# Designs tried in a protein design chat: VH-VL binders against q9m1h8. Part 23

Target 1, 233 residues: q9m1h8
Amino acid sequence: MEETMAEEGCCENVESTFDDGTNCISKTEDTGGIESKRFYLARTTAFEMLRDRGYEVNEAELSLTLSEFRSVFGEKPELERLRICVPLRSDPKKKILVVFMGTEPITVKSVRALHIQISNNVGLHAMILVLQSKMNHFAQKALTTFPFTVETFPIEDLLVNITKHIQQPKIEILNKEEKEQLLRKHALEDKQLPYLQEKDSFVRYYGLKKKQVVKITYSKEPVGDFVTYRCII
Below, E stands for the ipSAE of ESMFold2; O stands for the ipSAE of OpenDDE; V2 stands for 0.75 times the mean of E and O plus 0.25 times the DockQ between their complexes.

## First folded at step 7 (VH-VL; framework fv_ecleralimab)

Design B4 (at its last look DockQ between E and O 0.62; V2 from the best seeds 0.00; counts 0 for: pae E 3.2 > 2)
Fold by ESMFold2, look of step 7:
Structure B4 (fold): chain C 233 residues (1-233), chain A 120 residues (1-120), chain B 107 residues (1-107)
Amino acid sequence: as target 1 above (233 residues)
Amino acid sequence: EVQLVESGGGLVKPGGSLRLSCAASGFTFSNAWMHWVRQAPGKGLEWVGRIKSKTEGGTTDYAAPVKGRFTISRDDSKNTLYLQMNSLKTEDTAVYYCAKDYEYWYFDYWGQGTLVTVSS
Amino acid sequence: SYELTQPLSVSVALGQTARITCSGDNIGSKRVHWYQQKPGQAPVLVIYDDSDRPSGIPERFSGSNSGNTATLTISRAQAGDEADYYCQVWDSSSDYVFGGGTKLTVL
């Protein structure tokens, strides 16, 4: 009679696992606190992601604590106040907008309204929608009408930064000249580069696009730099 | 809407020189890689050379038969590509096309060509 | 230097399918582009990146590329398809390389 069988039938010391499931009682009575924590986590990850993509991100946003977040935005944050708009470090005229969507189903009307709201925002070249609900097919198609690329992330994918505690590689997107010089130098052809799938979490985190060729440099002491080249498919 | 119009072709004696022009419109010329491609009468297409966009260094490269004799240049303020041909030989007789490069190194737009005849 | 080989000519009966080949060492590792040239005219792109068709090119034009052979396929051949066809690649050592051309005759 091993303890494994007794542990399966015994809730003692396993209460934290079942408490995590049953701790939703606090969630029901304090939904504002849970809601604000989810937005805090997702928003912090978004700032870290934008920094890693090369956007100018204020250090104060990266170091913001939950209590500081709640003092600024409250227990039930206004979604429009949560928006992030930051310039690209290499070209400050280009900006990215992050929009936190509500729990309501996202419709063509919602997308059209968003299009109107942002029409005066000069220099937008990209947008990220953080979703709490599913988009219907017509809403998805409406996103293609924006004059720039629109990415979507379920909020659940942003509650944890997948790169936390992992050394960040250096990422360089090659232009056509750089790609040609690479291929000539190593006597390679375009199709001979290793592939990285568009849906790969690494690709999505860094916002890499289909058909781009990227140079990825991993620095590892004492071995030194490891360089790989990938084509996004 | 994209247009490439070559000019400057004609008859020239061996050892002579000629300058071709290609007027471009309908695209951002300064961002484009531009090429010359030639076709001898009754023969196939032959790449002559290219000039890269100024933003990517503006460098040139040439096919072996013309290297050292031909020079490609561009004037982005006039949207014009040039081919200076020196020390011409009878085997340089061809229709010369101006062509625009695109991603994956193919020619998406061509001019109608200008004939260069090199004969005694 | 990288070389591309095409047959000098291909004949096809009206309404039948024509296949024009372009051969090269491991051409399947390269992106193959195809141009149509009618007498007295400039070349026109008909297939790029092995199998993609530009706007305005009929769907009966298609392409494939694997191993040592790329193929341009013209289904339901019409008299207007009679032309010279060139394949082209970029090669890291030889730059822009054209095949010798294939004269398609529609019978």
Scores: ipSAE 0.338, ipTM 0.744, lowest interface PAE 3.2, mean pLDDT 85
Fold by OpenDDE, look of step 7:
Structure B4 (fold): chain C 233 residues (1-233), chain A 120 residues (1-120), chain B 107 residues (1-107)
Amino acid sequence: as target 1 above (233 residues)
Amino acid sequence: EVQLVESGGGLVKPGGSLRLSCAASGFTFSNAWMHWVRQAPGKGLEWVGRIKSKTEGGTTDYAAPVKGRFTISRDDSKNTLYLQMNSLKTEDTAVYYCAKDYEYWYFDYWGQGTLVTVSS
Amino acid sequence: SYELTQPLSVSVALGQTARITCSGDNIGSKRVHWYQQKPGQAPVLVIYDDSDRPSGIPERFSGSNSGNTATLTISRAQAGDEADYYCQVWDSSSDYVFGGGTKLTVL
């Protein structure tokens, strides 16, 4: 009478609950205003993004705690006080402006009002709009009337810095020389490289442009580093 | 406004030497890759060579017909590109343009050119 | 060496559409750029990256690139469009390569 021990293999279904970053904010009994926390996170990520894009960012802004943020800006921050204006490290004459928009629908009128408001800012070469509402097609078209590049980010995209995720690969932007060397080495055209779309979250974070090439390094223990290249399309 | 102004063209005998200059303005010259392109009378455009920015190594490349005879250099303090041409041949007779490289592998701005005539 | 082939000449009636071709081996995998050159003038960039237009270039100018042929299209041809047109590519073995040029005549 051979007792066949049935090894019950506990396949623990690790339900990868993609915990929507929205649900983590709702579960914390943050006695503080949800609004101030959102602006804190978005502003912090914006500073990190600007740093990583090569802008001059004060370390004090990066190390600011939520408590300190609330002490400075309050529980209901004035949107104008949240603005970030920093110079490019390589060219201090070039500045980028980050503007936090309200919850109201963004209209052509809103964009024009903003344009008038920032018209006195000398040296602006780029602007980022952090959106809390949808922008209509006419408002989007009105953004093209600015004399510099305007990028838009839903505030939700800035609540978490995508580059701080533990599983994120190392991304390096190739300069022109490095790109040329890569293409020569492999007898390739840049169109033949695997691509990243401009709408990709990493592409947007780093402010990458069409035809730029990025080196992506994946580290997987114990296998080591895997390197791939992608062209922005 | 971006401006490129070539100078130094003229008549030279075969085997002679000539130095062209290109004065650049309206952009950060030190960051730009710069090119020479030539056009023989009644002929098409021919790439001569380039110099990269100092930040990207400052290296030079040349087309096969001019390699070893021509030298491209730059003075970023003067916003000036140079083409030293040695051992000139009759086939080197052309209008020589300086051109700016914009992003990747094309010429967004050209000078008006300077004529080099190599004749006995 | 990589080579680009263009027709020597193209004629177009006033107000009609001109098409100038540039042929090269697998040119569709490359980025093609186009220059206009009027008599006694420097070349002017009119199309870059196959189909993009520089600021100040009329919408009448368009580009396409597929397979072995790139095409510059000039719609509603004007007398001022009479010029030489050059295609150009970068190649890893040949560096910067120009086509032989095409003379566009507006009739």
Scores: ipSAE 0.755, ipTM 0.941, lowest interface PAE 0.7, mean pLDDT 91
ESMFold2 (binder alone), look of step 7: mean pLDDT 94; pTM 0.948

Design B5 (at its last look DockQ between E and O 0.59; V2 from the best seeds 0.00; counts 0 for: pae E 4.0 > 2)
Fold by ESMFold2, look of step 7:
Structure B5 (fold): chain C 233 residues (1-233), chain A 120 residues (1-120), chain B 107 residues (1-107)
Amino acid sequence: as target 1 above (233 residues)
Amino acid sequence: EVQLVESGGGLVKPGGSLRLSCAASGFTFSNAWMHWVRQAPGKGLEWVGRIKSKTEGGTTDYAAPVKGRFTISRDDSKNTLYLQMNSLKTEDTAVYYCAKDYEWRYFDYWGQGTLVTVSS
Amino acid sequence: SYELTQPLSVSVALGQTARITCSGDNIGSKYVHWYQQKPGQAPVLVIYDDSDRPSGIPERFSGSNSGNTATLTISRAQAGDEADYYCQVWDSSSDYVFGGGTKLTVL
């Protein structure tokens, strides 16, 4: 931020020795660097998100401390070591992969390389890319060539788990019969239900897809439950 | 590859009965909702009825002109859909198609049809 | 009961764009699906959910739906596109409803 050119030299991010009974405040408790802390926070949120989506997540990963993270991965983690691959609890043959991308621009070449790299991963049914850079429109189009849904999250969106600050309603995805019966009963089409945007952080957290209809139950004491239905668009 | 093959069509007199079959392959038949759609010679398509999967209730729904006269059934062990047609009328003359449901809204795969002619 | 109306026929010059309409009361609130049927053949799905294409259907097939009219658009019309085209909806009171069909002729 504040860069200076001074007669005494350049400003660097280096720990300073204490002077004359006063302490230099440039030294912090977090000696591992801001980068490792960001990956730790994002990775922890990713595990919590996967658990909440119904994936089998090791409790040790959910309780990992920053110190423990740095002991395993270092202060400048190798991004491929950060990957997460966990199975669905309901169908252990189906797995999701979380990939932490670097700071280099993400291009069609990057997407094709990733596609080849993961082609041997048996049972992969979904993937999440954690981004540190913008992805151009051609790279975004290339993601549609995967045989499963690929989601993207800027790493900044994973530094805090949004569910820890919001009263969580119960969310149920309607199956085909339940959706048809709901619409028939009320003489409605999907387009006539209230919408919930695909880009909504809540929708993205739970991985909800376009055209799904969700039943949302709000609990309010002592009145009881409130139920509403939303269509993802 | 999804395949639907109808059979059992033919000539029948008014008031008669006929049973159509549709042999299915290339998908999990027991999970699918299935339909019958008909087309009178030189005319358009007309929905006849559907049957849901057993796990989703196994219930049937019919178009008004055929209610009470036609019965849709399924045999999941044989991957076969059936249409029992009773009290046939000359207006029932059509090619009958077996069709696979997608999301209760449309028909993603069709058979080649079997001709039913109701005539004296 | 819910009804859909299509023109009986539409003509298009080879290489030009054909548009086939499907009219219904407030059809824009429904999802519209389109089928192609060539003589002596079964119908084939070419558009679902207003504008989506099944795999194997070329990009020159597209669809739109708003107000009281849905439209199937076939750009760069080819001789092989000559067929009957049917629109179809699901309706909560009438179940599955087809339009009367449109004969597309490529000149």
Scores: ipSAE 0.271, ipTM 0.688, lowest interface PAE 4.0, mean pLDDT 85
Fold by OpenDDE, look of step 7:
Structure B5 (fold): chain C 233 residues (1-233), chain A 120 residues (1-120), chain B 107 residues (1-107)
Amino acid sequence: as target 1 above (233 residues)
Amino acid sequence: EVQLVESGGGLVKPGGSLRLSCAASGFTFSNAWMHWVRQAPGKGLEWVGRIKSKTEGGTTDYAAPVKGRFTISRDDSKNTLYLQMNSLKTEDTAVYYCAKDYEWRYFDYWGQGTLVTVSS
Amino acid sequence: SYELTQPLSVSVALGQTARITCSGDNIGSKYVHWYQQKPGQAPVLVIYDDSDRPSGIPERFSGSNSGNTATLTISRAQAGDEADYYCQVWDSSSDYVFGGGTKLTVL
């Protein structure tokens, strides 16, 4: 009487619930205004992003609690007060501006109004628009009229800092020398590196440009570190 | 506006030496990789050599025809690139251009060049 | 050594399309850059990274690169386009390599 032990293989389907960052916000019994929390998260992530891009960021802005944020900006923050303007660490004459847009559709008129509003800002070399609404094609085209690079981020993309995820790889940007050495070392042609698209969330977060090469280090215990390189396209 | 202005060209005898200069303006010179490119009369463009930025090692590379005879250097305090040419040959007769490197990709700006004539 | 081959000359009628080729072994795996040089002038970058245009370069200038051949295309040729054109690449064995140049004549 051979007792066939049925090994019930618990295939725990780890449903990788891509928990839409929207659902995590809804489950917290936040007695506070949802709007203020969204701006807090987005603004905090924006400061972290700017820091990681090499801008001079005050540590006090990074350590600000939601309660402190609400104390300063209220439950319904004025969008103009949320603006961030910080200099580049390597060149203090160069500043980046972060502008939080309203919930209204962004039109050419909106972009022009913004252009007039910021025209007196000296030393702006870049701008980030945090969007709560869709931007039409005409408004997008109007962004090219600025004398500096304008990036757009849906506010949802800033509610969570993608770099703080425990499973996120370490990303390092290669300089020109390191890139040359990499290609020489591996006898690679310019187009033989695996690609990372400009629309990639990491590329956008770090503000990477076309033809830059990044070193990506994955740490997996107990296997150790895995390193790969990708070129931005 | 980016400007590159070469100087120091002239007539020299075979075996002689000459030093070219390139004055740079309109960009952060100390961060730029810089090149020399030459063009013999009625001929094509020929890369001569480069110097990297000090922050990226400041190393130099040369084309085979000039290796061991030419030396590229820079003075970042003066925004000036140099080409020391020794043991000059008749084949070194050319217009010499300084060129700015863009992110180790291409030459985005060129000077007007300076003529070097090597003749007996 | 890595070499780039260009035709010595190309002729185009005014208002027509000129095509200048640059051939090299597996050049499609490299980024190709193009320079215009007018008589007695310094070279000017007209195309970089196969197909991108610097600011101030007319849309009439375009580039492509595939296989063993890169091509500079000049649409609606103008008299002012008469010049020498050079392709350029980077190579791990030869560093910076120029083509021999192509003289474009506008008829």
Scores: ipSAE 0.754, ipTM 0.934, lowest interface PAE 0.7, mean pLDDT 91
ESMFold2 (binder alone), look of step 7: mean pLDDT 94; pTM 0.941

## First folded at step 8 (VH-VL; framework fv_ecleralimab)

Design C1 (at its last look DockQ between E and O 0.68; V2 from the best seeds 0.00; counts 0 for: pae E 2.03 > 2)
Fold by OpenDDE, look of step 8:
Structure C1 (fold): chain C 233 residues (1-233), chain A 120 residues (1-120), chain B 107 residues (1-107)
Amino acid sequence: as target 1 above (233 residues)
Amino acid sequence: EVQLVESGGGLVKPGGSLRLSCAASGFTFSNAWMHWVRQAPGKGLEWVGRIKSKTEGGTTDYAAPVKGRFTISRDDSKNTLYLQMNSLKTEDTAVYYCARDYEYWYFDLWGQGTLVTVSS
Amino acid sequence: SYELTQPLSVSVALGQTARITCSGDNIGSKYVHWYQQKPGQAPVLVIYDDSDRPSGIPERFSGSNSGNTATLTISRAQAGDEADYYCQVWDSSSDYVFGGGTKLTVL
């Protein structure tokens, strides 16, 4: 009765060194260090996102190191100091505000308090809320009371910039004329374009709206460039 | 306040000419595609033509009934849209509205209209 | 040319639901927009992109679009809803096209 020792094949953990510069937030026990790092990453991504949306962003904010960030904001940043307010390049009278929320549940009261705090800000045409907690339905509804568009991002969605992945296609947002020409050229109706959903991370990053069309160019050597169009729905 | 205000309507003889104006306020006029829509007395709405934003080429398109007779233009420095109407016909009798197309191919803002009457 | 067909008139009792149709070939592949026009007034956008409402438009107004028919629905009809209603689309060959309009009467 030969006991065939089943060699438990050591599944070699292929440490896929995704050399993605996502420095594994080593579980260093320094809880303060983790929090500051999260805010640094999210804030940096927010600036990159705002730049890519056509806002005026200071290059110094994009090049800020974690060490410099901690020097300025500390290990436990005050949330109000983290706020970003930048003008649109095409219209400097239009400003967007990025607000970092705390870890507490976001309530209608919280939203109203925020509304009061920002009421003196002139020229706000948009706001982004970076969330560390879930927002209930009532708080979401309260966001509609702002006189401008409010977007929400879980902070986790901003810890990594989705556009920095190695194989990102070239993205171009069509203007209204270019969209019209595209539809006419191909004898297409608006809803006949391949679509991207508004909830798509890419769509949210670029702040794309319903019915906008993006040109996506994939470069594949040696075949060349492949172009596709997607409409936001 | 966001508004459009038409002017220049009146009585004109067949074969005559008239120029309408639409003054825009409360928004960035230069970014908007602007349109003329008309409504004959007791009839429905009829698209007349459009002018695109300058940043998107500033080109004009016209409905078949007015093509070659009407010209749309804009002065972004004055926030004003124009409709030059030449060789007017009795069928051109209508209230003429200016309208904004700020998004994709619908009219989110209308003026109160100006009446053009073409009569002998 | 692309054409949109609307009923000439629709009647609704006060507090009931009105439905106004707009028919066109493959209209479901287009976005439909709706305008309300009261006597002696300019048109007002009430629905855009089939079902979206502009700010200030009551939730009683809703839209749908599928196949060859778009529908404007007005729930809990009020006397103030009595107006002409126009559907509109953009067409690659015909540009901006309006329906003939529907007179809504509130009884």
Scores: ipSAE 0.790, ipTM 0.955, lowest interface PAE 0.6, mean pLDDT 91
Fold by ESMFold2, look of step 8:
Structure C1 (fold): chain C 233 residues (1-233), chain A 120 residues (1-120), chain B 107 residues (1-107)
Amino acid sequence: as target 1 above (233 residues)
Amino acid sequence: EVQLVESGGGLVKPGGSLRLSCAASGFTFSNAWMHWVRQAPGKGLEWVGRIKSKTEGGTTDYAAPVKGRFTISRDDSKNTLYLQMNSLKTEDTAVYYCARDYEYWYFDLWGQGTLVTVSS
Amino acid sequence: SYELTQPLSVSVALGQTARITCSGDNIGSKYVHWYQQKPGQAPVLVIYDDSDRPSGIPERFSGSNSGNTATLTISRAQAGDEADYYCQVWDSSSDYVFGGGTKLTVL
């Protein structure tokens, strides 16, 4: 029988203060259940995102259940154990690292500590930080000192996979050659394509960078495909 | 230690041939589009040609003055770009730079250049 | 073929602001890149995509592009800024095009 850590029902009694002792286990168990579920959802979305970006992701990670996750990582997972490191399918020497940050405010000190922790990880070409706290301006600038691309996602943005929207169009990311041929064929320049903003959730899900072009195909059953191109701004 | 180093320049008679090399280090050469840019003495920069990454077709393109005479190739196992120059003319006298086209059509890394002098 | 025009030379007093222009038909629809070349040295990218600055380039360097003119601006000019400056675009018909270069003299 599977044990649940969830506890329902709570009241807020403004005038009453009760002391139920120093070891109130029942009041602390609920945070573990919610916390582990949030990490499970975010980690699953991260694996799906990495697969969709072209990384080699084990199918077992994509199909991991919440109960299996909790069996391996516990109700309050140790963040370093949650890290994901997978190679790019097209170049297995290139790896991406996903790091789950704690609830403490993210400062320059936090970023430098992370840099030291990962300094021995050869082959990293990109990193994703999953944030539970705000990152101040100086911490954000410290990320630019890494020798590779660093992206950040608030954990809340990963609790659901946005690509599972109803009627999601087909998305193809053009490489540089494909973009060049598109522009030549139509005698166009970069700035003459419709824009898609860098902060768009879809853009962030695929890790698209400025000046990349996406081909968006809307499947219309009677009329056939409707194709549009958008340039990241 | 991200760098490009050209070699193979020198004095050649008109009609002759010369092969330039560009050794790359400190980055993933196989992912980059690589270019040759030249500069005649006292003159401006002139694009010579490029070779795309092999994953994007590995095709070459050349500026009109050198088309049919120059051939760009790459050896990704040696991180080396080549420029084979045939039927050289005095107008080809220049410093030849190797350049990396990292993102969208600009050169973020340059070598120090190698001088080619075509003179009889 | 697509052509870019730059002035042959620009002079600026030490500590003042220099502006180097790059003119081309509808250049505002293209991204303009700028290179600095000091005597006897290779070019160095100083501005890309009109106004973006590579890591290691002082923020005194800035760029703009609209209409038929792109401009490289160097504020608080220093003796070390004395160099040749080239603009460059990619054009869908002419490929990679450089301007003729501008010699910046810091007085």
Scores: ipSAE 0.509, ipTM 0.840, lowest interface PAE 2.0, mean pLDDT 85
ESMFold2 (binder alone), look of step 8: mean pLDDT 95; pTM 0.964

